# Ledger of designs, part 302: VHH binders against c4kar8

Target 1, 263 residues: c4kar8
Amino acid sequence: MAELSTPSPASPAPLDGGRGDELEKFTLRGARQILQLLQDLITHRGLITAHTGGGHSFMTAVLKVDEERGRVVLDPSPDPQANRRALAAPRLTCVTQLDGIRIQFPLVGLGEGQDKGRPALFAPLPAEMLRLQRREFYRLQVPLAHELSCLLKAEDLARKPVEVSARVIDIGAGGVAVVVPTGAAEFVIGGTLPACRLALPDGEPIELDLEVRNLNRQTQRNGTEQLRVGLRFAALPRAADTRIQRYIFKTERALNAKARGGL
Short names: E, the ipSAE of ESMFold2; O, the ipSAE of OpenDDE; V2, 0.75 times the mean of E and O plus 0.25 times the DockQ between their complexes.

## First folded at step 16 (VHH)

Design nd35 (framework vhh_7n9e_1)
Fold by ESMFold2-Fast, scan of step 16:
Structure nd35 (fold): chain B 263 residues (1-263), chain A 124 residues (1-124)
Amino acid sequence: as target 1 above (263 residues)
Amino acid sequence: DVQLVESGGGLVQAGGSLRLSCAASGFTFSSYAMYWGRQAPGKGREWVSGITSSGGSTAYASSVKGRFTISRDNAKNTLYLQMNNLKPEDTALYYCAREWPSYPEYLEEYFQHWGQGTQVTVSS
């Protein structure tokens, strides 16, 4: 069963903060940029999912930004238990979407009070905000008929170099997911696979470095195991990025036409 | 059932060294990549290091690269973390794990294979 390994922009789930350097280019740290983005969320009435830890979250919104006091004013939950969890949490992770762009930011030091006679939650302005384009999370499920493959350069169980031709099951602007037989090669999250070759239609294979982001063991219908590997593109050249984007849009358009009975 | 038992933590001064161990049982240790993570007081869990099932390849967080070394002994079902040149900001509860969450980091089910942890405190 193939699922998206990376959350879509509509997903309420926060992204992994332990690998901050990969997300640094998408992280806003300038005070003016942060203020502008928060104002954009107010203008568009963006609903925010605030995660309080332990699998708990609640729906909120930025009601206003108090620039003079350096704080945001948030809409409290109608559920008193959710508000108590939020106030007790050391940190909230706030996730929202604006025009298909995923926005995520931490809030620390949450308090409660009133704003113009109405209950409100208050927090200091976040020191950083993550802003990811929709493109970064979209994953096209690759049709089996396309026979898309990626030649991986890795090591086997005996620590010898091996080349593994892996079937590409999904592809996005930021990476691919592939399947390999269990034991064909060794992978570790955070590891780099240098000089791999992605075979796209219409041209030479693209040589690129891949970073391992996800590893999932999956049992097939016949009881055999395969490994699903999520791989991030490292330093993708502009020409390669253009070819990948063209393949994604062309294939999505063709699949949409087929669903309507066109193909 | 999967069990992971960490040990080797303690109190050290900045610039000191510690070696952590993780004893694994209840699964075929030699078939899994293994990870070290940490959680500082009031913070979320942070990925520290990973090692392939054979031990042939390793990965490290930028904050610890060059100072920490991950290794494993598959005959003893044990994972190690050699920590050198420790800094006060390395103070945390250290965990070993068979799986590391990609997204989202807060999902509790991803921590089912983590042990109880071993406390590392680095004084200035």
Scores: ipSAE 0.341, ipTM 0.753, lowest interface PAE 2.7, mean pLDDT 81

Design nd36 (framework vhh_7n9e_1)
Fold by ESMFold2-Fast, scan of step 16:
Structure nd36 (fold): chain B 263 residues (1-263), chain A 124 residues (1-124)
Amino acid sequence: as target 1 above (263 residues)
Amino acid sequence: DVQLVESGGGLVQAGGSLRLSCAASGFTFSSYAMYWGRQAPGKGREWVSGITSSGGSTAYASSVKGRFTISRDNAKNTLYLQMNNLKPEDTALYYCAREWPSYTEYLEEYFQHWGQGTQVTVSS
């Protein structure tokens, strides 16, 4: 049976849009809905991962919607090579999150120039945007202050065992996305990392087998490159599942209270 | 420009073996994980196997695990797939790739560095 492909637990990997029958119900095509969603991303200062192909992406943001010219204005990368890859790409796949809801859209016909004296990237308004309002696709963006880490057991470039402490950037029911320094270890999609240890703020680290689902070399807004690794929980024990869900719930509640101006 | 050239396909009887090769050029082969994928007529692309840049770790689809072995020779810029105990359902165009896309299928034709493929036909 052909089913909708379940996305990698790594944010910001996109869904398989070519198996699109199931995705159609989550696709926005109304001009007003698209404009409103783009404006919401501006208002909430949503960071966007723009996939340029070749396993590369860069962090950007919508700076402005130019309704008169029918285009979006994007924050360019400080890394000229990331911008060159983006301009050479026939399409960008933009992935972001708003209030835990995954948002994905294509941009075609990227150009460069200036907006009010500052470098900018320009693209026509997208004809469609995907908005997945389902809890199973939810990812908690991990607050930097929590210093959440996962100790990965992998191999280095010389095939020697290595332990890498990776920063957890998002977490959901099915897995985590982590950041590792370039060259710290080798990863391959489909590979299993046994006996890794996920550190949550309360209690002992959770020992887990993790499967690599996504690999992306991402150029950050400061121009540095990092490897983002999407990892799926394999055979998650009930006690571990309960602790992860508790962490997600408590952190959501605290973030929502902070957003309203108080706890 | 990235160039990948697959070879070694052919017609084989069920239970037989084939060894596929992929010659890579236009990039630093030893710096990339490499993948084998396949596509049968009228079906989508299926991930088959992957190998780390050094060759230290491998991964396989459940449908081929125990029957196929991926390997690489970084000095020769060549990726291999040893296929044993072939089944009729293994019949497909096999291609190597420098990346396995986690992108929407809308982007596969634009960003994936795929070779032209080598046909494997397994008779019953």
Scores: ipSAE 0.514, ipTM 0.811, lowest interface PAE 1.7, mean pLDDT 82

Design nd37 (framework vhh_7n9e_1)
Fold by ESMFold2-Fast, scan of step 16:
Order: structure tokens, then sequence, then C-alpha cells
Structure nd37 (fold): chain B 263 residues (1-263), chain A 124 residues (1-124)
């Protein structure tokens, strides 16, 4: 059996259906499990990227599960055009994350209406949900206050070496996602960035070889263009792996303590 | 009118070579990283190779590294894939694309309207 590739930390894109056989062990088909997972998404207010095809997607959330009618109620987009595309689509591919775990599921037969007097989208309950519940797929969203950075060694448009300080937005056992200004350096999926330096709290930067796994362009409200880059750790010394895992664990504990303590 | 037109495929014996071309129009070719992907019958799309907008950096799937070479001519708006030491398992429809959503993830929709691909068949 082929080993399943680690999903890239920055990509909202769904995993290909042709890899479905390899993903079978991560697929939930039990009605009770599906209902529980959807309820967990409601409880944690999980944001969902719904892909409508043609390169289009919109942000939504599960508002409730209507067990009697066998359907989910979704938050419509404030953009009427996004809702129109969603309603016209033969299927939505929904991608989200719960406690660092990637979750993906299809919705077919989307309709529109009202829920307690407010606009809502409705779809039948999915027959299956993908949950990549493996430690290697976990991603911690890095608190902005931590100011984590990674010094990337890349090339610019003139093929000259350049060093770019990139903000780390998420981190896991297998990699990081960073944000760089568009045009700061050239990236290509599958390319290697040697001798980059990851700055973690409590010590010197960690020197790492990174592989580009995904790219996502974003235009900010102020007109600034940003590129989100998903990077895989090509190899980690044990000491580096230990420091990364410790940072992830410590930060999760602090976030959980803050949520319950409210101090 | 974004157009990507692949050519250069054909039937070849194992150990042989082919050079694929992708003619781009309707966008600023020199501003995009470009990619080659392939799809064998009954299988999903597989990433094969990528090249930065300047041509300064390239990347290859492990299955083709050392045998395939990606290149581009920005003055001619053309992407190339030189395929050497071809194997029966390289048999597939080959597509070029101006973006690949993820090394480990892809959407069929990202390749809509770009091209029909060029068929490569490698006999034993």
Amino acid sequence: as target 1 above (263 residues)
Amino acid sequence: DVQLVESGGGLVQAGGSLRLSCAASGFTFSSYAMYWGRQAPGKGREWVSGITSSGGSTAYASSVKGRFTISRDNAKNTLYLQMNNLKPEDTALYYCAREWPSYDDYLEEYFQHWGQGTQVTVSS
C-alpha cells in the first residue's frame, strides 16, 4: 500500500477523489459519527471554505443540523454572486479544520430559504466525511502575538539570491505556512528552499530545508498583495523536531487554559 | 481568452524520448509559474513538474526526476517538457497549467478551459 502524502498546511483545496482509495481509512460513513462531527463544527464555530467549482469558493459555517429533515443549514455568503454560484453548482466541496485536524466533505443539492427569518442555505447531510486524524496532519494556528518568523532563502525575478523574512501563520509536525509579499521572491510547487531559519521562542533559530507544497495568492483590504506558502520540513534533526513539538504543545495548553480560565 | 495548447505526444518505445510543447496565449505568460501534469486512464491527475516565471528554478516528481526536463521560452510564450528514457508507466494524457493548487491537493476545475492535453503512449 502506498503511503498517504501529508496535506499541505496552507492549501484550502480539496484532496483529489482519485486518491480516495488511499483515504478510505480516514473516511467517516456512520450517521452518528457524521452528526457528531457536524455538531463539533457548530460548537467550535468552525469556518468552512466551500468550493463551488470553476476556481470559486466562499466562506461559510454550519449553523445547525436538522436531523428530522436530514439536512445541514449553512451561513450564506454576504456576496450574492457567491451564493448564486453555490446554488448553481452540482456539488460543493467543503474544507475545514477542527483543532488542527483537516475535515473535508461533499454537499449535493444545495437550496436556499430562511432559518428563523434570516437567509440560509440548506443541503442534505453528507454521506461521508473525511477526517485526517493523524498527528502529522495537525496544524497549530500561530497566535499573532508570538511573532513567529521564518527567514526564507529563495530567488527573485532576476534569479538573484534573496532572503525574505516571512510570518509563520500555522505550524505542524510536518511543516509551516508562511505569508510573504507578492513579488518578494519566486516560488514553485515542489521546489526546495535550502538552509532557511525558523525562529521559535526559547532559543536560536532552527536551520531547515523546506519544500514548497502549496501557494495561495491573497489581496489584502489595503491593496497589498500577499502570498501564502505551505512548506514541508524536508528533514528535521531530533532536537529541532522536539523544539517544534514542544512549542505546539505548550501553545495549545496556553490557549486551552486561557479559554477555560478567563483570567 | 486564456488558452494553453499542448502538442508533441505520440507512440514511442520504452527507452525512447519525446518533447512536449505548450503554447500559451491570453495572459502574461512571463508572470506565471507553469506546470506539467498527467492523467493515466482510471487515475487522478498527477503533478509532474514545475518551473518559476523566470525559469530560474524547477521541480520534479520523484518518478520522473533525472529523466524529464522542464523549460520555457518567455519570448515565444511556450513551455516544454523533454522526456527521456520513457517507461510504460509514463503512459498518460499530459497537461500544462499556469497554476497547481497544491502538491498534495488539486481540483479538476483548476484545469478547466486550458487545454485537451497531449497523449503519450509508451510501449514495452
Scores: ipSAE 0.450, ipTM 0.802, lowest interface PAE 2.2, mean pLDDT 80

Design nd38 (framework vhh_7n9e_1)
Fold by ESMFold2-Fast, scan of step 16:
Structure nd38 (fold): chain B 263 residues (1-263), chain A 124 residues (1-124)
Amino acid sequence: as target 1 above (263 residues)
Amino acid sequence: DVQLVESGGGLVQAGGSLRLSCAASGFTFSSYAMYWGRQAPGKGREWVSGITSSGGSTAYASSVKGRFTISRDNAKNTLYLQMNNLKPEDTALYYCAREWPSYDAYLEEYFQHWGQGTQVTVSS
């Protein structure tokens, strides 16, 4: 009898196979699904954070999908250094959000050129895209007008205790992302920041213990560089959890009402 | 050209101790947080410990907290991991890194700027 031969696995050593396996159920691999999702990102004018490695990233957007050439066209950074890092990177990890749903995809083989006479970046269509639709992972983009802040208790570069008022850029049931001025404090993945204070509208600041989950140096569209810090709520009292979720719900409703021509 | 060279691994009995070293070159060591990770046979890569650029703050995986101590000597461009009360389940290839993948399920930035590693085998 003939048996189907199983090829020996010919893969480079994985960096974290356990987490990759957990995300497989949220990964889109069908060409039609990928094209539809990219088109949805264009339609909704979604801003994309493109991670180039070494903790560096820049803001971009999908300008169009060129189906005949099998590629995406991206908006280049106004920072020439960010574009040079992107072109030199073996892979970009693109992260965005569509209607509160996290979307992530790789781009390999980035090149530069022109689209309709304007500078542009080009990459082959991704072979896979992550679309994570879970309530606990929902992130509200915080309106700038809310001036939401979190007072972080950390150490500066001289190992002295420091309090840093950080702007909150997104918030969910599990944590916040904040922007910190470069050099204001030191952070390490897995580190704990005790007794931080999250300032929400209509009440006292919420005292929280936060865990550092990610760190990214992000180049904005205006060319400025900021440190983005992703923070998980390490211990959250029920009253604090309720208040955070109420803020998210009220803000979503207000944004939806404003989009429909009302406040 | 970033280079990281680990050393100090070996065979040790359960309950024993080892001190790992990582010699760094090709970048300003004192400006970067540093990390130790490990990969056990048949398992994925696991974050073990991290230390801020100044050495003022540290972090540890729950599996090693209280047993392992991370430290650094910025004058010597060297990262250390003191491992005490070693257990058979600590058997792994240990490597240092200048950057670590995010623990956030959405931000999987897997960077390949890791050393070749040093083997630690703990017999029972």
Scores: ipSAE 0.512, ipTM 0.804, lowest interface PAE 1.6, mean pLDDT 81

Design nd39 (framework vhh_7n9e_1)
Fold by ESMFold2-Fast, scan of step 16:
Structure nd39 (fold): chain B 263 residues (1-263), chain A 124 residues (1-124)
Amino acid sequence: as target 1 above (263 residues)
Amino acid sequence: DVQLVESGGGLVQAGGSLRLSCAASGFTFSSYAMYWGRQAPGKGREWVSGITSSGGSTAYASSVKGRFTISRDNAKNTLYLQMNNLKPEDTALYYCAREWPSYDQYLEEYFQHWGQGTQVTVSS
């Protein structure tokens, strides 16, 4: 059986479109299925990262599905520049996660206007949506309370070595996504960061070589800009892999117990 | 207005060398990481090399590592790609870019600050 490629650790990041044959079995094209999935995103308050191209994205959400007019209504960014980039883009690539399921879809023909007297972005309903229900694509969204960090070894603007403590926002079998302050360090796609240290709640930090896979300047819902860095684990030792998997399973179990309440 | 202008391409025999240049204008060149990508006939663009804004760190695709060297001159707002031991497989239109958001190239068609390209043809 052919296995699907592992997605970039900069989750939510777009999947490779050139692998269409492998992803076809996960692609929804039925109008009812698309409408239902969009409604599910509204119901579960799913946050969406909308990629506008050029390494830029912004945080949005589906506010409404207008079945009568065949369009979705999106929450605009509080940053006018992010909205201008989105409106100028030929396509938005929207990426989100719902109950561990990776969801990705394109929006073409974005416009602006008002919904119930408030600014809104509008786009025609997507003709297709990707829904990947496989554990290999699973990314644990790291709870803020865990204060998970990765000490990155990089260079500053003056070519001087610098150590940056980056907040880990998601983690999976293949890597982590981290957030760094703008200007804290320089990153280049394909670059290797040697001897970084991933701090997990239980035990000593794990020393890892990391490869930069994705860079994304993301505008948050509050208008703050941050740099998201997707990092792939290079030559991960078995003991480290076991500890990372254990953290993911324990945290998922704890989150499921909390969601049920009282147990 | 951001503009990137590539030059230095041409026809060379296998084993030959070429030096590509990219002249940047309309932005603070020294504040951006820069990239070289290429597009072979009938194929999409592929990442070739990247360099940090200071020039302190570089990265290369496995297919060119050891043969190509990326460099920059921030005083001249110019990016370079020194290509040695060229192979027929290196035949492509070469582009410089201010951004390369994904190693897997998914968003390549949405890059806003790409140059016009310079053609490199390697004969066997």
Scores: ipSAE 0.428, ipTM 0.780, lowest interface PAE 2.3, mean pLDDT 82

Design nd4 (framework vhh_7n9e_1; at its last look DockQ between E and O 0.31; V2 from the best seeds 0.59)
Fold by ESMFold2, look of step 17:
Structure nd4 (fold): chain B 263 residues (1-263), chain A 124 residues (1-124)
Amino acid sequence: as target 1 above (263 residues)
Amino acid sequence: DVQLVESGGGLVQAGGSLRLSCAASGFTFSSYAMYWGRQAPGKGREWVSGITGSGGSTAYASSVKGRFTISRDNAKNTLYLQMNNLKPEDTALYYCAREWPSYDEYLEEYFQHWGQGTQVTVSS
C-alpha cells in the first residue's frame, strides 16, 4: 500500500492560503504576466520542486503552456507513488528559482494524460505566482564538484548518536538545505542540532548550531527518494557570516563568468 | 487514506491538566515525525510541539515548554499531548499533523489539516 496523502475533512477554521500582506507586492495576478513567467521557466529549463503535502515532494518541470486550453503541462515522476500523491493532492505548491529569484505558485485540479504521445501531468494555469526578488530568499545552488558538506550530530532510528555527513545542495544568508539518505538519522521540525560543522572549501569547518526548518521526503528526477532537510543558522559570529557570504559571492561570479565567457 | 482523529479536549479550570490523543491510520505511523498545532479564536496557526518517528527527539514552542509533553505509542498508532498547568491563553482548537510547512524560509505557509481537531477551553 502506497504512502499517499489525501485531503481530510476541513477544519472549523481555515488553515491554508493565509499569505501575509508583505508578499502582495511580489504577487503576479495578471494572465499575461503569469504566461510570460511560465514561458521563462520553460526556456531556462527550470527544475521545480512540487510539494504534495504530508512531508512529500517531487522534482518536475514545466514542459509547455497550452494557452488554448488554459493549462500547464508538467513532467511526471518516474516514481508512480510520487505521481499518485500529486494526483491525490488538493493542490501542489511549486517552488523554483529563476535568475536568482525565488518563484512559487500553486496548481490545483491536477490531472494525468498524454502530451504528444508521452505521459504528462496537466493543471489549469495558476491564478497567481510569487516572484520573490529579495536577498533573504536567494539560495545558491551548490556545484556538485565543490563537495560542500555539513556534518550533522543527530540520532539514528534506534535513538543512538550518529554523525551524518550531509551534502549541501543550496546555501543562502540564513541557512542551508542538505540531503541525507533515507533512514540515516531522524529529524523533527523545530528541533536543534548542536555543534554541527559546515565545511567550506576555504579554511576550517565552521562549528554552529542548526535548527530544522523544513523536512521533506523528496523524490528526485530519477525516482530515488532522499530526505531534504532545511536548516537555519543559529546566530553566527561575524567572521563565519563573512566566510559564507564570500563563498556565495565567489561561486556566483565564477558560474557567471563561465556562462558568459566560456571556460 | 491518511486519517488523524483528535480527542481528549474539554473545559478545564486554570491550573488543570488534559491529555490529548491523536489516532492515526492510513500510513506507516512510526516512519513520520508528528506535530501538535493549535488555533485560538481570531488568531493564526501556532506550532506547539513535534516528535520524531521513533520518539527519540522532541521540540516545543517556548510558550508551552515545561508544561506540555508530546509522546507517541507506535504500537497503537497514537500521538499524545499531556498538558499541565493550563492557562487561559492555552484555549484553542488543537490538532495533530504529519507536516509543519510554516518553517519554509519566509514563504507563505501551506498546511493541510486532516482531522477536525479537539477544543480545549481553559477558564479562570
Scores: ipSAE 0.621, ipTM 0.860, lowest interface PAE 1.3, mean pLDDT 83
Fold by ESMFold2-Fast, scan of step 16:
Structure nd4 (fold): chain B 263 residues (1-263), chain A 124 residues (1-124)
Amino acid sequence: as target 1 above (263 residues)
Amino acid sequence: DVQLVESGGGLVQAGGSLRLSCAASGFTFSSYAMYWGRQAPGKGREWVSGITGSGGSTAYASSVKGRFTISRDNAKNTLYLQMNNLKPEDTALYYCAREWPSYDEYLEEYFQHWGQGTQVTVSS
């Protein structure tokens, strides 16, 4: 009556409980399983995208698990601004992959300091981790050697049509993630990019309509910033779906063969 | 010192119209896509509409497409939402935002740059 309460900036809005209930079967809460999964990330030197809110993220890694203090030690960004955003965030959402399985976990209470004389970020061990063992959530990390690209049809700041050749960084059944230089074109979440062209290593480019699902300014390991754009395939034809699935399967097999020493 | 201040809400009868405004300051307004979101009592935040920095492209939630129009005046640092053919289901606190964190259902959404909101109530 007098006034409506406004949520604090950076506070999470309540989400529908139905999604939480469906994700419960993929949620790890056992201390042993959490420690083992974090150790697997260390062993495989897995790169983590840490989302700091406000459309920002940075690349990090788990350097160690400090079991005595109940915390993880993370690799800080070489960009001081990315570290400041992370420290100011009420929560980090960490996303990574092991063997094609999406892994996601929250970190709350991030702090900074030193580990063996080197700058480090610290956070309490997560109480839960998601391990999404569903084919629909699988994303192939595209090898740089494949030079997989998507020609995006968009507009620049002056509302002029531009074509941007964007590097594809991951691909799945439902879409791709691409990176573009900041300022190359304008994007808006929910917007449609018609008649884009996905170039696979075999055959002609595939013409696709793409929907912008997420935008994130990601600070890379070298400290530079790239715009990461998540794109959903709209009305994917069966022939295109088959070619994309074949590329994913063939590439995963080749990566598995290389992991075994190139047999 | 990003500030976003919404206005233009109120009580309206079903089938009526309202125009919302968002006054932005503390950043280069034309360099950012801008968004309208809403939150009804007891519900989570819902994305309503978005517009590119230049205003060249727009996007709308299916529930409002054809009834709402997003626009911006970069010279005045102001974002607008023209709301036509309002329905009781449109009753919510409406707020503008400089970012929309994700459509990814597995990421929790955090806002860093959003306003206090303006209440829209649609009677049947």
Scores: ipSAE 0.649, ipTM 0.877, lowest interface PAE 0.8, mean pLDDT 83
Fold by OpenDDE, look of step 17:
Structure nd4 (fold): chain B 263 residues (1-263), chain A 124 residues (1-124)
Amino acid sequence: as target 1 above (263 residues)
Amino acid sequence: DVQLVESGGGLVQAGGSLRLSCAASGFTFSSYAMYWGRQAPGKGREWVSGITGSGGSTAYASSVKGRFTISRDNAKNTLYLQMNNLKPEDTALYYCAREWPSYDEYLEEYFQHWGQGTQVTVSS
């Protein structure tokens, strides 16, 4: 029985690998792959948001792939102004989802015409399509009933070391997202937070180094601003990884059981 | 409106140095981490460096670490990038940014609050 070594989930690409390199992993450039993905979009009647620039977008769908002519047929907007913008745009950025996976692709050289007597938009086949596979690491949304916290070691605005207890909002094998009050500490994308402590319900906190991967300011409904910080596990001991995975698994099972009416 | 204006780019020989500046306006500069990114011809935007609002913490891409230094003058609302020992592979349009979108956000948000960039060309 050959132990199928489950391929170790690829560590998220470092920030320094450039967004380009990260995206490259998810970029389809093969003609066959592109065609297949477009066909899948057709099959699933995937709604596409086509961005024309300047903050404008319209809803469309891929109606047909014309392989012979190397073009894609899109459903025009019911808004003539949107269609005009689309035709005037040097590039459309098409965004959609298929099976929960975000798909993005550019279209250039948009034209209008008729397909089988119906108005249609035409564009050459995209040269590339981004298929953002779900984060290599499933991120569990931490239930509100389960208080996970992460003690962040950071610096305040005065450059003094501070410890900030942050609520964990999601957790995966690769990292956590936390929320902190705005102004509690300073963060920079690419920065390292050493010797942080992740508190799990099953025992003592896990000490780990964290890398800041994203920062998002969020205004709550009450008008309070919070900072969402995405953190990657920079150095995670194996034992810690096991504990995290166990927590995720246990929590997911519990959530699923509840969803099924079992709890 | 948030405005970022980069300057200081130019043509330089390999091994040379440049100092980029980014003048910021339209927001409380010191309250935001700031970033440098670059885009080489035919490549996507690449993160180069970041600095906290206070300037207390900095981060660098591995490709520029030890060669580039990010700094800021909050009194002047200016971000800087000192680039030393420049290499041909550093040739790019360099951008100043108030936000660096996450991977997911990169796709949703047109790079809001980026400057127009300053061209750096490093000749061999």
Scores: ipSAE 0.750, ipTM 0.905, lowest interface PAE 0.6, mean pLDDT 86
ESMFold2 (binder alone), look of step 17: mean pLDDT 81; pTM 0.816

Design nd40 (framework vhh_7n9e_1)
Fold by ESMFold2-Fast, scan of step 16:
Structure nd40 (fold): chain B 263 residues (1-263), chain A 124 residues (1-124)
Amino acid sequence: as target 1 above (263 residues)
Amino acid sequence: DVQLVESGGGLVQAGGSLRLSCAASGFTFSSYAMYWGRQAPGKGREWVSGITSSGGSTAYASSVKGRFTISRDNAKNTLYLQMNNLKPEDTALYYCAREWPSYDEWLEEYFQHWGQGTQVTVSS
């Protein structure tokens, strides 16, 4: 039940560094490549989940790259505690997506100050960035307009069975990430949620068993804390797998057409 | 200040049993899921088991499922791990945790609210 050296495909959690040579082919180490990728994140207004350790993260964004000082400028959290955790952390692990491609990089030596009179966080440019151009790590960011939900069967804090309609924020071949309000249900890493129902836009909800792989209390850019739950498809019937893959393909195609000149 | 104190480890023969305890203080124990992890010599940290705050749901690593049982007593602020049919491969330092981070080793340095551990040695 545990894959301690391999993160769940459903999870926004950081990748295992112990893969060594397998990850090397996806690792960018050239200064120009790193600068270009950071600039692409700025241009696309990419939201970054910065993991500070202890199951905590906050949402940030790259505001600019200061090549002269060799540093990146990040948007601080409106939650002072999130910023204190970040500043106290020996390392931030930053995870984001660009057109469904997973991007991950470390930031070491975080400091605080001001940029053009506004509070900002600063860190030296990362020495490496991971860009995973592999289909099994592809995560479709679910458009908010699709209102994708997954009805989770779990327990509340009083051990009572509860059904929680959770918003699906991303989806891949191996699972989904959902957000739930703090306190709506209780989750434990490795736990199984049986007979959940994933609602896709077309057709009946898909009944499936989900395994909890990751839990993260994420401070949003508005200062609100939400529980982000990474869920792996424990067993998928062939028909369900086909429907999920079709949804991902169709939605990706539509988003790419809209973003790249109406193909 | 969060404190977790493990006890109950020791030397045991293969096929034997041990019961580990974790005494928690400095936080509202009944509001947190709790975990057992272990680290064998020359290996990384391995997730062993987890239990919800209420004790209503549990999870186990495949290597221990059916042999280990996690439980808790919220009135005593204590977490337990009953270990049966122990194998030499179970030899490790066992520790409890208030949270389990992602499986990425880059976050291992940020394990917070972990205890100091109790040594379990299983001989043949």
Scores: ipSAE 0.428, ipTM 0.782, lowest interface PAE 2.2, mean pLDDT 81

